# Ledger of designs, part 2: VHH binders against UDP-N-acetylenolpyruvoylglucosamine reductase (murB)

Target 1, 297 residues: UDP-N-acetylenolpyruvoylglucosamine reductase (murB), of Aquifex aeolicus (o66805)
Amino acid sequence: MLFLKNVPLQNLTTIKIGGRVSFYAEPSDLKEISLCIDFSKSRDIPLFVLGNGSNTIFGDVRGLVVNLKNLKGFKVKEIKGKFFVEAFSGTPLKDLIRFSVKENVKSFYKLLGFPASVGGAVSMNAGAFGVEISDFLKEVYFVDWEGKLQKAKRDELNFSYRKSPFPKLGIVFKVVFEFERSKENILPKYEKIRRIRKEKQPINLPTSGSTFKNPEGNFAGKLLEKAGLKGFRLKNVGFSEKHANFLVNYGGGTFSEVVDLINIAKERVYENFGIVLEEEVKLIESSGSDGWKVLGA

## First folded at step 4 (VHH)

Design k27 (from x1 with T50S Y59L; framework vhh_7xy4_2)
Fold by ESMFold2-Fast, scan of step 4:
Structure k27 (fold): chain B 297 residues (1-297), chain A 119 residues (1-119)
Amino acid sequence: as target 1 above (297 residues)
Amino acid sequence: QLQLVESGGGLVQPGGSLRLSCAASGFTFSDYGMAWVRQPHGKGLEYIASISSSGDDTLYSDSVKGRFTISRDNAKNTLYLQMNSLKPEDTAMYYCARDEGYSYGFDYKGQGTQVTVSS
């Protein structure tokens, strides 16, 4: 593993927007993750974790970005009629969706189209169509901020809507899921969800997924649409005309444009409805400040 | 390593036709949806067309609907764009892009191929 300097982040995110980071590393094992933590501590710089780059938008970053893309793969054991799947944090979630369709696994296919790595999905407790990833979680292995490997069982961890303990506890290394076969063929339901996703989400433009969390009793996309923001474009970025909660890059978008667009949306929704939207997407820019550490997706 | 190599661009007169190709390598082509996007000089990136992994579903921008046809050959790992009734407004650098799925957007666009429509 090398620590590279002054690396452009643009092509490492699904939104295809990014400045440059001071230092960048791609660890391939547990020891190299610990070396990344030591590197950030010795230089007194923040460390940011990146998986698929699907829920994070970077400006210029004074710090270390750790990309978990080399931590890929999963293993399966069938014990007492259940699948136990051990997956590394950098594994694309879609690989487990393919497995769940192939093996007729109950419910997990409902996370189809969520743009994340396994580690990123666990860190944000990704959820769709009535299920959350934590519903399938048995154990999490993670490297704490002292560089030590830890293991926690699901019931020892507090998950809630779009929240997990991992930004605080450390870097997710691998997880163990527990799956059960469905008694019914899931393929027709899977295909229905695929069609819904294709029709409702921008599949043809760079995006970072859902921009805002849903406020209690409402939907962010609905509020944005009612505020006239569906299809609204600011320079090279905008909200998708297919789904108002999906920020898209039309090409050449910048971090500054994204921040301005998000602020316009928050102000307009507040003025029209009295609701303060909270970002689901993570915005990371150079602060140089002590204490900023974010787990990437 | 993922590679996308576009070809087939050139100079053509208004009303003419051109066929673009994109040769893909470094990934299982048949597992991914693909897309064509373009960038006119001094302007932002514009979505043109996309095609599902099987080739059964296609989507088009309103600006090219009825004039362009996207297709693929999974046995040859190749994506195509048939461009008919070309207009000066179609002048742009054309890029092949891998679609990572519904919310993933485009990944690993190639070097591009220039299309110029002029008399």
Scores: ipSAE 0.000, ipTM 0.123, lowest interface PAE 13.9, mean pLDDT 83

Design k28 (from x2 with Y102W; framework vhh_7aqx_2)
Fold by ESMFold2-Fast, scan of step 4:
Structure k28 (fold): chain B 297 residues (1-297), chain A 119 residues (1-119)
Amino acid sequence: as target 1 above (297 residues)
Amino acid sequence: QVQLQESGGGLVQAGGSLRLSCTTSGFTFSDYGFSWFRQAPGEEREFVGAISSSGDDTYYADSVKGRFTISRDNAKNTFYLQMNSLKTEDTAVYYCARDEGWSYGFDYWGQGTQVTVSS
């Protein structure tokens, strides 16, 4: 593993917007994750864990970005129609969706459409169509902020809507899922959900997924649409014509443009409805001696 | 315009072999993974096999594992299903599909090609 300097983050996120980070590393095992933690502590710089970058937009960052992409793969043990799947945090979630189709696994396919790693999906407690990823979790293995491997059972961890105990407890290393084979062929149901996702989400443009959380008793996309923001474009960024809560990059978008667009949206929704929208997308930048600056989420 | 088209189906005796091809156009082939599905008369469509965008990973349904092999040729924008030791229960219309990079589903499908295995 090498610690690379002054690395551009643009192509490491799904939205294709990003500044440069001071240091970047791609650990391949537990020892290298601990070295990343030691590196950040010895230099007194913040550490950010990156999966697929599907819910994160970076400005310039003074710190260390750790990409878990080399921690990929999963092992399966089948007992009487139940699958126990040990998956590394950097494994693309789509690999487990593919496994679910192959083995006719019930329910897990409903999480299709999250362009996330397993670790990223667990950290945000990804959920769709009535299921959350934590519903399938048995155990999480993680490296704590002292650099030591820890294990926690699902019942020892607090998950809620779009919330998990990570990264506060540490860096997710691998997880164990329990899946069950369906009594019915899941392929038609899987295809139905895929069509819904394709029709309602801008998969033809770089995006970071949902920009805002749904406020209690309402939907962010509906509020943005009623405020005239569906399809609204500011320079090289905008809100999708397909779904007002999806921020898209038309090409050459910048972190500053994203921040301006989000501020316009929050202001207009507040003026029209008296509601303060909270970001679901993570906005990360660090300017000079300010250290990490996280705007929203 | 994205297109996928199957070829290579037909009649074969039990124990024989067939190779299906899926020729593609309208996109950068090397960026995508691909899958094969089949549908027997009166049955629902089922997964057969898949190959990752890198070509390093392949996945098979239990019913075909050890008999079928999926492969790809990036230079020809084509991927294949080599079917060996064919059984009468392999009789079906076979469909090729492109795996979505973002949505993890299948965004484009071929028209299907008939495979009939006689006893």
Scores: ipSAE 0.000, ipTM 0.213, lowest interface PAE 12.9, mean pLDDT 84

Design k29 (from x2 with R98A; framework vhh_7aqx_2)
Fold by ESMFold2-Fast, scan of step 4:
Structure k29 (fold): chain B 297 residues (1-297), chain A 119 residues (1-119)
Amino acid sequence: as target 1 above (297 residues)
Amino acid sequence: QVQLQESGGGLVQAGGSLRLSCTTSGFTFSDYGFSWFRQAPGEEREFVGAISSSGDDTYYADSVKGRFTISRDNAKNTFYLQMNSLKTEDTAVYYCAADEGYSYGFDYWGQGTQVTVSS
C-alpha cells in the first residue's frame, strides 16, 4: 500500500464531482487499515472512509481518504436452513443482492438499488421497502480509532433510521449477515422492485443517491416535486426529472454548485411547507486553512 | 467473463465526425444501462452521455449536447456514441461503462479508446 498525494476524487464517487485530497490510500487488509489510522494521527489530519463513493460528494480535502475497494469478497456457510454470509466492507452491496436472489433469500433483495458497498450500507443503515440492512446483521468487525480490531454483535450496536454507530466507533472491516431462504419464490417480487427502481431512479447518470432523508410522515422527493424542484437545474447540477430527491451531475459539476443547489432546495421546501430537510448525502471539503467542513447528517 | 470493448477511435480533423462503439459480452445486455466518459490529458474523467436500459432516456453533458448522440442495439450487444462537429477540446481517451440499470454505480468499464481532434 502506498499513500498517494494530491489525488483527484472526482472519479472515486458515483456523482463524478470532487476536488483533490492531500493523501489517499487503498488498504488491502487489517494491518494496512491500522497503518492508515497511524498515518492520519501522525500528521494530525482527518481520515475519511470511502466505499463505492455513492453517498459522498467531495470538494478539496485536506486529509486522508481511505478507499476500501480492495477489501472485497464474501463467503457463505449454510447451517440448518440459514445462510451466514461474511462480507468485506468494500464488497458491492449488489453482489450480495445477486447472491440472495440466486439462493431465494427472504427480504434482502428489497435493498436492491443502493449503489453502496457493504460497509457504506451498514454505516448509513440503508433501508427500503420496509427493511433495513441492520435487520440482517449478526456481527460487525471494525478497526477502532486506536487501530485495534473490535467485534460487536448486532444487539450491542444502536441502529435507527439512516443512523448507525459508524464511523464514530471506527472503520468497518467486515460484517456477518444471517439470511433465511424464503418459502416462496422471490423472483417475481424482486423483478417488481427492480422495475420500480429503474423507473424512479436516474439510471446511468452520475448521482450520489438520495440527497435528503425522509422527514417524519412525509417523503423528501414528494416535497421537492411540490416545490417545483423535480428536473430543476443549477448550472451543471440538478435534481433528476425521474426522482426529485436524486441529485445529478450533467457534466463539469462542482462542489460549490452542489452546495448551492441543496441550499436552494432546503429554502424552497421550508418556505412552502415549514419543513427543514436533513441531508442524507455527505458533503466534505476543506472550508478554511485549518479545518474540515462536513455538510449534511 | 464480462468484457466491454471500445472501437472507432482515432485521429480526426476539427469539424469532422467519429462513431465510437462498445461491444459487450458476459451479461444480459438488455438488463444494463450504458454510459460514455472521457479523460483529457492532465484532467479529471468527465461524464459524456448515458442511455437507460429501456433506451427511452438519454442524457448528455452540456459540453457535448446537440453534437453527440448515444444509442444502443440490443440485437448486437453494442452501444454507440456518434460524435459530430468535433472540436479540439473533445480530444480525450473515451471509456464505455455499464451498470445493472437498477443502481447508478458502474459495474463494468472498457479499457478506453483514444480520440484526437486536430486543428
Scores: ipSAE 0.005, ipTM 0.225, lowest interface PAE 10.4, mean pLDDT 84

Design k3 (from b4 with Y104F; framework vhh_brivekimig_d4)
Fold by ESMFold2-Fast, scan of step 4:
Structure k3 (fold): chain B 297 residues (1-297), chain A 119 residues (1-119)
Amino acid sequence: as target 1 above (297 residues)
Amino acid sequence: EVQLVESGGGVVQPGGSLRLSCAASGFTFSSYGMSWVRQAPGKGPEWVSSISSSGSDTLYADSVKGRFTISRDNSKNTLYLQMNSLRPEDTALYYCARDEGYSFGFDYSSQGTLVTVSS
């Protein structure tokens, strides 16, 4: 593993906007993750754990971005009719969905459609059609902020709707899932969910997903639309014509344009409705005033 | 703007029936899959049922399968949930939800309709 310098970040996110990071690394094993932690501590710079890049927008970052993409693969043990699946954090979730369909596994296929890695899905407690990824989770192995490998059982960790203890506790290295075979063929149910999911109207431009959280008792998209922001464009960025809460890049968008657009949206919604919108999207910029810290990206 | 207005909730005895309706406006209803989601007091949201845009495919949570029926009328922009053999555990606020593009979830109605099953 090499620590690359002055690396552009735009191609590591779905929105295709990003400045440059001081240092970038792609660890391939446990030792290399610990080296990344030691590297950032010795230089007193923040470490950012990059997930799937679907909800992150980068400016310039003085720090270390760690991409877990090389930690791929999973191993399966079948014990007394149950599958125990050990999956590395960088494994695409879709690989486990394919496994669950092939082996007729109960319920896990309902998580189809998330553009996430296993680690990313665990960190956000991904959920759909009545299941959450934590429902299948037995153990999490993670590297803590001191560079030590830790193991936690599911019941020792606090998961809730779209919430998990990671990366606050550390960098997810691998997880163990417990699956069981369905007594009925799951393929027809999988195909029904796939058809229902396929009915979504796609956004045909690079996007970072939902920009704002829904306020209690309301919808961010509805508030943005009422404020005249659906399809609103500022230079090379804007809010989608299809979904007012989805920020899009028309090409050549910048982090500063994103920040300006978000501030305009927050100001208009507050002036019209008295509501302060909170960002769902992660805006990451570091000028070197930050010390050692592990953060999600 | 998307508007979803639920109705049909009320108080019913165990074993009773209710039919919920959801009137949709502000989007092309026939182009979206729709779902019912419920939230019992003090608990998080629970998915109940989904229906494809054409109405040809339906899915149900195991807790309601065989008792509830989801349906839609695209000519009236209306979604329905027929609830039979109601149990105290079905007591919740019921929300009509549209499947949203890249949200990877559903757009929940802020209103909801309250279903209370008690003796």
Scores: ipSAE 0.011, ipTM 0.523, lowest interface PAE 8.5, mean pLDDT 85

Design k30 (from f8 with A105Y; framework vhh_8ghr_2)
Fold by ESMFold2-Fast, scan of step 4:
Structure k30 (fold): chain B 297 residues (1-297), chain A 124 residues (1-124)
Amino acid sequence: as target 1 above (297 residues)
Amino acid sequence: EVQLVESGGGLVQPGGSLRLSCAASGFTISDYDAIGWVRRAPGKGEELVARIYSSGGYTSYADSVKGRFTISADISKNTAYLQMNSLRVEDTAVYYCARSPLAVYGTEDAFDIWGQGTLVTVSS
């Protein structure tokens, strides 16, 4: 593993917008994750964990971005019709979805369409169609911020809507899922969800997924649409015509344009409805100091 | 034809309990539907107090009712429930059952089928 300098982040995110980061690393094992933590501490710089880059938009940042893409693969044990799946954090979630379809696993296929790694999905407690990834979780192995490997059972961890204890507790290394085989063929249900996903989401355009969390008692997409923001374009970025809560890059979009667009949306929703929208997407840029600045926090 | 019918509302004293039922008629609650309970009191906006996906794998609650209310669904009976315990005067409202169609990965469709509402009055 090398610590690369002045790395462009644009092509490491699904939105295809990004500045440069001071340092970048792609650890391949536990020891290298610990080395990344030690590196950030020794230089007194922040560390940001990047999985598939599907929910983060970067400006220019002073710090270390750790990309877990090299921590891939999963192992399966079958005991009495149940599958215990040990998956590394950088494993694409779609690989486990494919396994679930092949083995006729109950419910897990409902998480199809998140362009996330396993670690990224666990960190955001990814949820869709009535299930959350934590519903299948048995154990999490993680490297704490002192560089030591830790293990926690699901019931020892606090998961809620779009919230998990990570990265506060540390960097997710691998997880253990428990899956149950379905008594009925799930393939038709899987294909139905796949069609709905394609129809209702801008999967053909660079996007960072859901921009805003749903506020209590309401839906961000509905509020944005009522505020006239569905299909609204600001320069090279905009809100999708398929769904108002999905920010898209039409080509050449910049971090500054994204920030302006999000601020316009928050202002119009507040003016029209008295509701303050909270970002689900992470906006990260370097401030005028030695620290990282997260906009919308 | 397509409707949600609430029942179980009424007058109850503070600290009491009520169970609301929401029966689907003219359609079958699918594994992909979300069922919510939304309340409205005079002078207040709508508040989503509880939501369940019919699969039973996900529930959420407003902070105002968390620990006191429990939402559940029985797919075989095509019915959702709201168990309300430790009721307070401020829980007085008309409670509506509502169906949200298929979730869209973090952004749910708006509720498209609503019940007529059932009145819950908490007073001594």
Scores: ipSAE 0.000, ipTM 0.276, lowest interface PAE 12.1, mean pLDDT 83

Design k31 (from f8 with V104W; framework vhh_8ghr_2)
Fold by ESMFold2-Fast, scan of step 4:
Structure k31 (fold): chain B 297 residues (1-297), chain A 124 residues (1-124)
Amino acid sequence: as target 1 above (297 residues)
Amino acid sequence: EVQLVESGGGLVQPGGSLRLSCAASGFTISDYDAIGWVRRAPGKGEELVARIYSSGGYTSYADSVKGRFTISADISKNTAYLQMNSLRVEDTAVYYCARSPLAWAGTEDAFDIWGQGTLVTVSS
């Protein structure tokens, strides 16, 4: 494994926008994950795990970005209609969705549409259509911040809606899922969800998911739509015509354009409603004085 | 016309009960939709009091109503309900029914169809 210098991050996020990071690494095994932790500590620089890349937009950053994409693959044991699936953290979630459809697995197909890795989905406790990824989770293997391999059962870990103990506890290495074969053919239900996703989400354009948190007692998408921002475009970025809270890249978008678009949205919502929107998406850039600077709460 | 129509609001005494209904018109509530009840009282922000995913039976409630309110859905009648028990003066609000299509995980409480609201007044 090499620690690459001054690496462009554009193609490492779902939004396809990114500046450059000081150091970048793609560990392929447990030992190399520990080396990344040691590298970060020895240089006194922040380490960012690029899990799903779907909720983070980078400017230029000083630090180490660790991409788990080389930790791919899964193994299956089938016991009397139950599947036990061991998946590495960098495995694309879509690979497990394809397995779920092929084997007629109950409910897991409902998580289709997350442009995430298994580790990223577990870290955010990804959920859709009444299911959460932790509903299928049996155990998690992770490297703690001292570089030691740990194993925890699902019930030993504090999962709640859109919350998990990661990355606070460490870097997810692999997980074990338990799946049950459905008594009904799931293909029609899968196709219906795929159609809903295509109609209601900008799946044909690069996006970073939800841009703003819902303010107390309200909904960001509704506020943005009422402020005339649904479909609003600034240069090469904009808010989706399908959902005002989804920021999209039309091609060639920049971090600066994203920041400007977010500021316009915050100003217009404040002017119209007196509400200060807080970013759900993480905007990370070097300030030149503080190292990694996160512009969202 | 795609809409949600609330009914069942009105005046009730403290400790009483009401059942609100939310009927979908111009579309069918699918197994993959979530239906929420959001209330707004004068001087307070909007509060999501209850939510149901119409398939799988996941329900959630605000701490202020937990144990007193029950949300349910009858897909065959294309209708969702909010059973409100042990009502308090503080429950006085306009109650809105709203639908979320749950098209992608990033759409946290992204309601795209809203009802007109029904007034619930809890007073002696």
Scores: ipSAE 0.000, ipTM 0.337, lowest interface PAE 10.8, mean pLDDT 83

Design k4 (from b4 with S50Y; framework vhh_brivekimig_d4)
Fold by ESMFold2-Fast, scan of step 4:
Structure k4 (fold): chain B 297 residues (1-297), chain A 119 residues (1-119)
Amino acid sequence: as target 1 above (297 residues)
Amino acid sequence: EVQLVESGGGVVQPGGSLRLSCAASGFTFSSYGMSWVRQAPGKGPEWVSYISSSGSDTLYADSVKGRFTISRDNSKNTLYLQMNSLRPEDTALYYCARDEGYSYGFDYSSQGTLVTVSS
């Protein structure tokens, strides 16, 4: 593993917007993750964890971006009629969904459509059609901010809608899922979800997925549409004509355009409905001499 | 404003049937998937069923599969839930919700419609 300098982040995110980061690394094992933490501490710079780049938009960053893409793969054990699946944080979620369909696993296929790594999905507590990824979670192994490997059981961790204790507690290394085989053939249900996803994701432009979390009892996309923001374009960025909560890059979009667009959306929704939208997408930029500024919770 | 108005709830004995309706206005109904969500006394919300924007695809929670049928009439901006073989455990406030199928979250009417299954 090398620590690369002045790396452009544009092509490491699905939205294809990004400035440059001071340092970049792609660890392949536990020791290299610890080296990344030591590197950031020795230089007094912030560290950001990147999975497949589907939920993050970068400006210019004074810090270290750690890409977990080399931590891939999963192992399966069947114990007393249940599957225990140990998956590394950089494993694409779609690989586990394929396993779930092949082995007729109950409910997990409902998470089809999140363009996330396992670690990314766990960090955001990804959910759809009445299930959340934490519903299947048994254990999380993570490297804390002192570089020490930790293990926590699901019940020792607080998950809620689109919230998890990560990355606050540390860098997710691997997780253990517990799956049950369905008593019925799930393939027809999986195919229905695939058709629904194709219907709702015919977006031919780079995107970072859902921009805002759904407020309790409401949908961000609905509020944005009612505020006149579906298909709204600001310079080279905008909200999709097909899904108001999906921010898109028409080509040449910039971090500042994204920030301006999000601020316009928050202001209009508040003015029309009295609701303060909270970002689901992560906006990361250098905030001065002391590191990164994260815009939104 | 977006309005979702549920109706059709009531009191029924176990094994009975009810049909719920949801009248939608203030948005392009035919462009959105729709869900039914329920909340039993003292419990959190439970997703019940989903129907795609065209009506071609439906999904059901395991607890209601084979007993409930979701349908829609896009010309009338109305969503339906046919509930058969009702059980005491089906007692809840039922909400219709606009659902994109992307996230775990529901847009409820403030009132819902109450379904009580008792002897």
Scores: ipSAE 0.014, ipTM 0.490, lowest interface PAE 6.9, mean pLDDT 84

Design k5 (from b4 with L59Y; framework vhh_brivekimig_d4)
Fold by ESMFold2-Fast, scan of step 4:
Structure k5 (fold): chain B 297 residues (1-297), chain A 119 residues (1-119)
Amino acid sequence: as target 1 above (297 residues)
Amino acid sequence: EVQLVESGGGVVQPGGSLRLSCAASGFTFSSYGMSWVRQAPGKGPEWVSSISSSGSDTYYADSVKGRFTISRDNSKNTLYLQMNSLRPEDTALYYCARDEGYSYGFDYSSQGTLVTVSS
């Protein structure tokens, strides 16, 4: 593994907006993850863990971006109608959704529509249609900030809405899920949710997915729409005409345009409803004064 | 034994072009990413460009982007650097380097090829 310098981040995210990072690495195993931690500590620079790049927007970053894309694959053990699935953090979530549909697995298909890696989905506790990814989680294997492999059971970890203990505890290496077969054929329910997602997601424009978390007892997309922000465009970025909570890049969008757009949205929602929206999307920009720390990207 | 032999350096006027080559032996060239690293007089080593094992991904330092092009020919075990619009600040000893797996930074050849840009 090489530590590459001055790597452009634009094409590593689905929104296709990004500056350059000082250092970039693609570890393929545990030893190389530990080397990434040591590298960033020795240089006193921040380390950013990149999953699928579907919920991240980068400015310029002075630090190390670690891309887990080489840590892919999953193994399945079936015991009396239950599946125990060990998946590496860089595995696309869609691969597990596909498995879930094929094997008639209860509920996990409801997480379709997140263009995320397993590690990314676990780190944000991805959830939809009444389920969260942590509902299926049995164990997490992670590399701590001393470079050592750790294992934690789900009930030893604090998960809540769009919140997890990662990356504070370390870099997710692999996870173990427990799935149950459904008593009923899930295919019609899967097709219904797939249809709903397809109708509400932008088709041909780069996007970073959901921009804001849903506030208690409400929906961010509904609040943004009522505030006149559905289809609102600021220069080369805007909120989708299909769903107000999806930020899109019309081409040539910049990090500063994204920041401005998000601030406009937060201000209008607060003025109209007294609600402070909290970002779900990760906005990452790092200066030369930033020291050692670890952040999810 | 891993061997990397750089060639193609020389003296060129500002605005000129040079093509560097690196002939690799002693390892399966097609399995490794490759890089160019340079060291100018009185300066530390500076990464210039990298290319993935298949050649599908290329990366460049801001100082050379748009002027230099990295490429490879896996059938010939050869790495190339096409340098256009050369500037006096490009004067340096240029090294070919391979990905050593568990190494920090770059493992590069001690041979190098000298590029001098002056009038």
Scores: ipSAE 0.000, ipTM 0.107, lowest interface PAE 22.5, mean pLDDT 83

Design k6 (from b4 with S50A L59F; framework vhh_brivekimig_d4)
Fold by ESMFold2-Fast, scan of step 4:
Formats: C-alpha cells, structure tokens, sequence
Structure k6 (fold): chain B 297 residues (1-297), chain A 119 residues (1-119)
C-alpha cells in the first residue's frame, strides 16, 4: 500500500464531481487499515472512509481518503440449509445479490440496485422493499480509531432507519451474514424488482442519490417539487426531472455549484413551508485547519 | 403540479379489513411504479408494498404478505391497498409514494391516511 499525493476524487464518486485530496490510500488488509489511521493521526489530518462513492460529493480535501476497494471477496459455509457468508467491506453489494439469485436466497435480493460496497451498505443500513442489510447481519469486524481489531455481534450494535454505528466506532473490515434458502424460486421476484429499478434509474446522468432526508411528517421530494425545484438546473448541476430529491451532474459540475444548488433548495423550501431540510448526501470539503478527525464518505 | 391524496383510513378491530386509495394527479401516473409506506408513532417509515407501472408486478413486506393486496387503475390514476386480517401492529399513517428508482427511498405524499387497529 502506498500513500499517494494530490489525487483527483472526481472518478471515485457516482456523481463524477470531486476536487483533489492531499493523501489517498487503498489498504488491502487489516494491518494497512491500522497504518492509515496512524498516518492521519501522526500528520494531524482528517481521515475519510470511502465506500462506492454513491452518496458522497467531494470538494478539495486536506486529509487522507481511505478507499476500501481492495478488501474484496466473500466466502460461504452452508450448514443445515443456512448460508454463513463472510464478506470483506470493499466487496460490491451486487456480488452478494448475484450469489443470492444463484443459491435461491430469501429476501436479500431486495437490496438490488444499491451501487454500494458491503461496508458502505452496512454503514448506511441500506434498506429497500421491506428489508434492511442489518436484518441479515450476524457480526461486524472493524478497526477502531486506536487501530485495534474489534468484533461486535448484531445485537450489540445500534441500527435504525438509514443509521448505523459506523464510522463512529471504526472502519468496517468484514461482516458475517446469515442467509436462508427460499422455499420458492426467487428468480421471478428478482426480475420484477430489477425491472422496477430500471424504470426509474437515471442511466444517462451521474447522480449521488437522495439529497435530503425526509423531515418529520413530510417528504423532501414532495417539498422540493412543490417549491418548483423538480428539473431545476444551476449551471452544470440540477435536480432530476424524474426525481426532485436526486441531484444530477449534466457534465462539468463542481462542488461549489452543488453547494449553491443545495442552499437555494433549502432557502426555497424554508420560505414556502417553514421547514429546514437536512442533507442525506455527504458533502466533504476539508480546510487546512481541520486537524485529526474521522468522517465517513 | 403533482398531488397524491390518500383516503380510506379509519378505526377497525383486529381481524378487520380496510381499503386505502391514492388519487394521483399532475403527472403521467402510468409511467411510475408506486408504493405504500407506513409510519407508526415514534418510528421511521416502513415500506409496505410496491407495484410496477403496468400493474403486472407486485411486492410485499414479509409482515403483510398474504394479508395485503396492492393494485392500480391507470385509467383512473388511482393506487389501492386492500388490507385484510388487520393486527394492532398495522396501526400507522399510510402514505402512497412514487418510486425514486435505486435511491434509498421513495417520493411520498405528506398527507397520509391514519389506520388504527384497536379493540
């Protein structure tokens, strides 16, 4: 593992917007994750954990971005009709979805369509069609912010809607899932969900997913649409014509344009409805004065 | 201007039935997959059911499978949820929603319709 300098972040996110980071690393094992933590602490710079980059937009970052993409693969043990799957945090979620279809696994295929890594999905408690990734979780192995390997059982960890204890507790290294074979052929159900997802996918424009959280008793997409923001474009970025809560890059979009667009949306919604929207998308820009701290991306 | 207006909620005893409706306007209803989402007091939203744009494909949360039926009438721009064998844990505000695609959510209605299952 090398610590690379002045690395462009644009192509590491699904929205294809990003400045440059001071330092970048791709650890391949447990020891290298600890070295990344030590590196950031010794230099007093922030450490950012990057998954698949589907919910993050970067400006310029003074700090260390740690990309878990080299921590890939999973192994399976079948015991009495149940599958125990140990998956590294950088494994694409889609690889486990393919396993679920091949082995006729119950329910997990419903997480189809998330452009996330296993670690990224666990960190956001990814959920769709009535299941959350934590529903299948047995154990999480993680490196704490002192560089020590920790193991926690699912019942020792606090997961809720779109929330997990990571990266607050540490960097997810690997997880253990428990899957059950379905008594019914799941392939038709998988194809139905795939079709629903394809009908709505912004396949022709880069995006970062949902921009705002739903406020209590209301819905961000509806508020944005009522405020005239569906399809609203600011320079090279905008809100999708199909999904008012989806920010899209028309090509050449910048972090500054994204910040301006989000501020316009928050102001407009507040003026019209008295509601303060909170971002769900992670906006990461780090100044030279940040010092050591940990952030998820 | 997009509108989703839910109706059909009410108070019902355990084992009872209710039919919810969602009247959609201001967009091409037949071009969107639709969902029902519920929110119990003090809890986050829980996805209940989904239906494809054509109506040929349906999905259900395990908690409601076999008891609830989602359907749509594209000629009337209306989404339905038939709820049978209702249980106290089904008590919630029910929202209809347009599918947001692969995002971590759905475009929901803010109005909702209240379903209370009590004896």
Amino acid sequence: as target 1 above (297 residues)
Amino acid sequence: EVQLVESGGGVVQPGGSLRLSCAASGFTFSSYGMSWVRQAPGKGPEWVSAISSSGSDTFYADSVKGRFTISRDNSKNTLYLQMNSLRPEDTALYYCARDEGYSYGFDYSSQGTLVTVSS
Scores: ipSAE 0.000, ipTM 0.285, lowest interface PAE 13.1, mean pLDDT 84

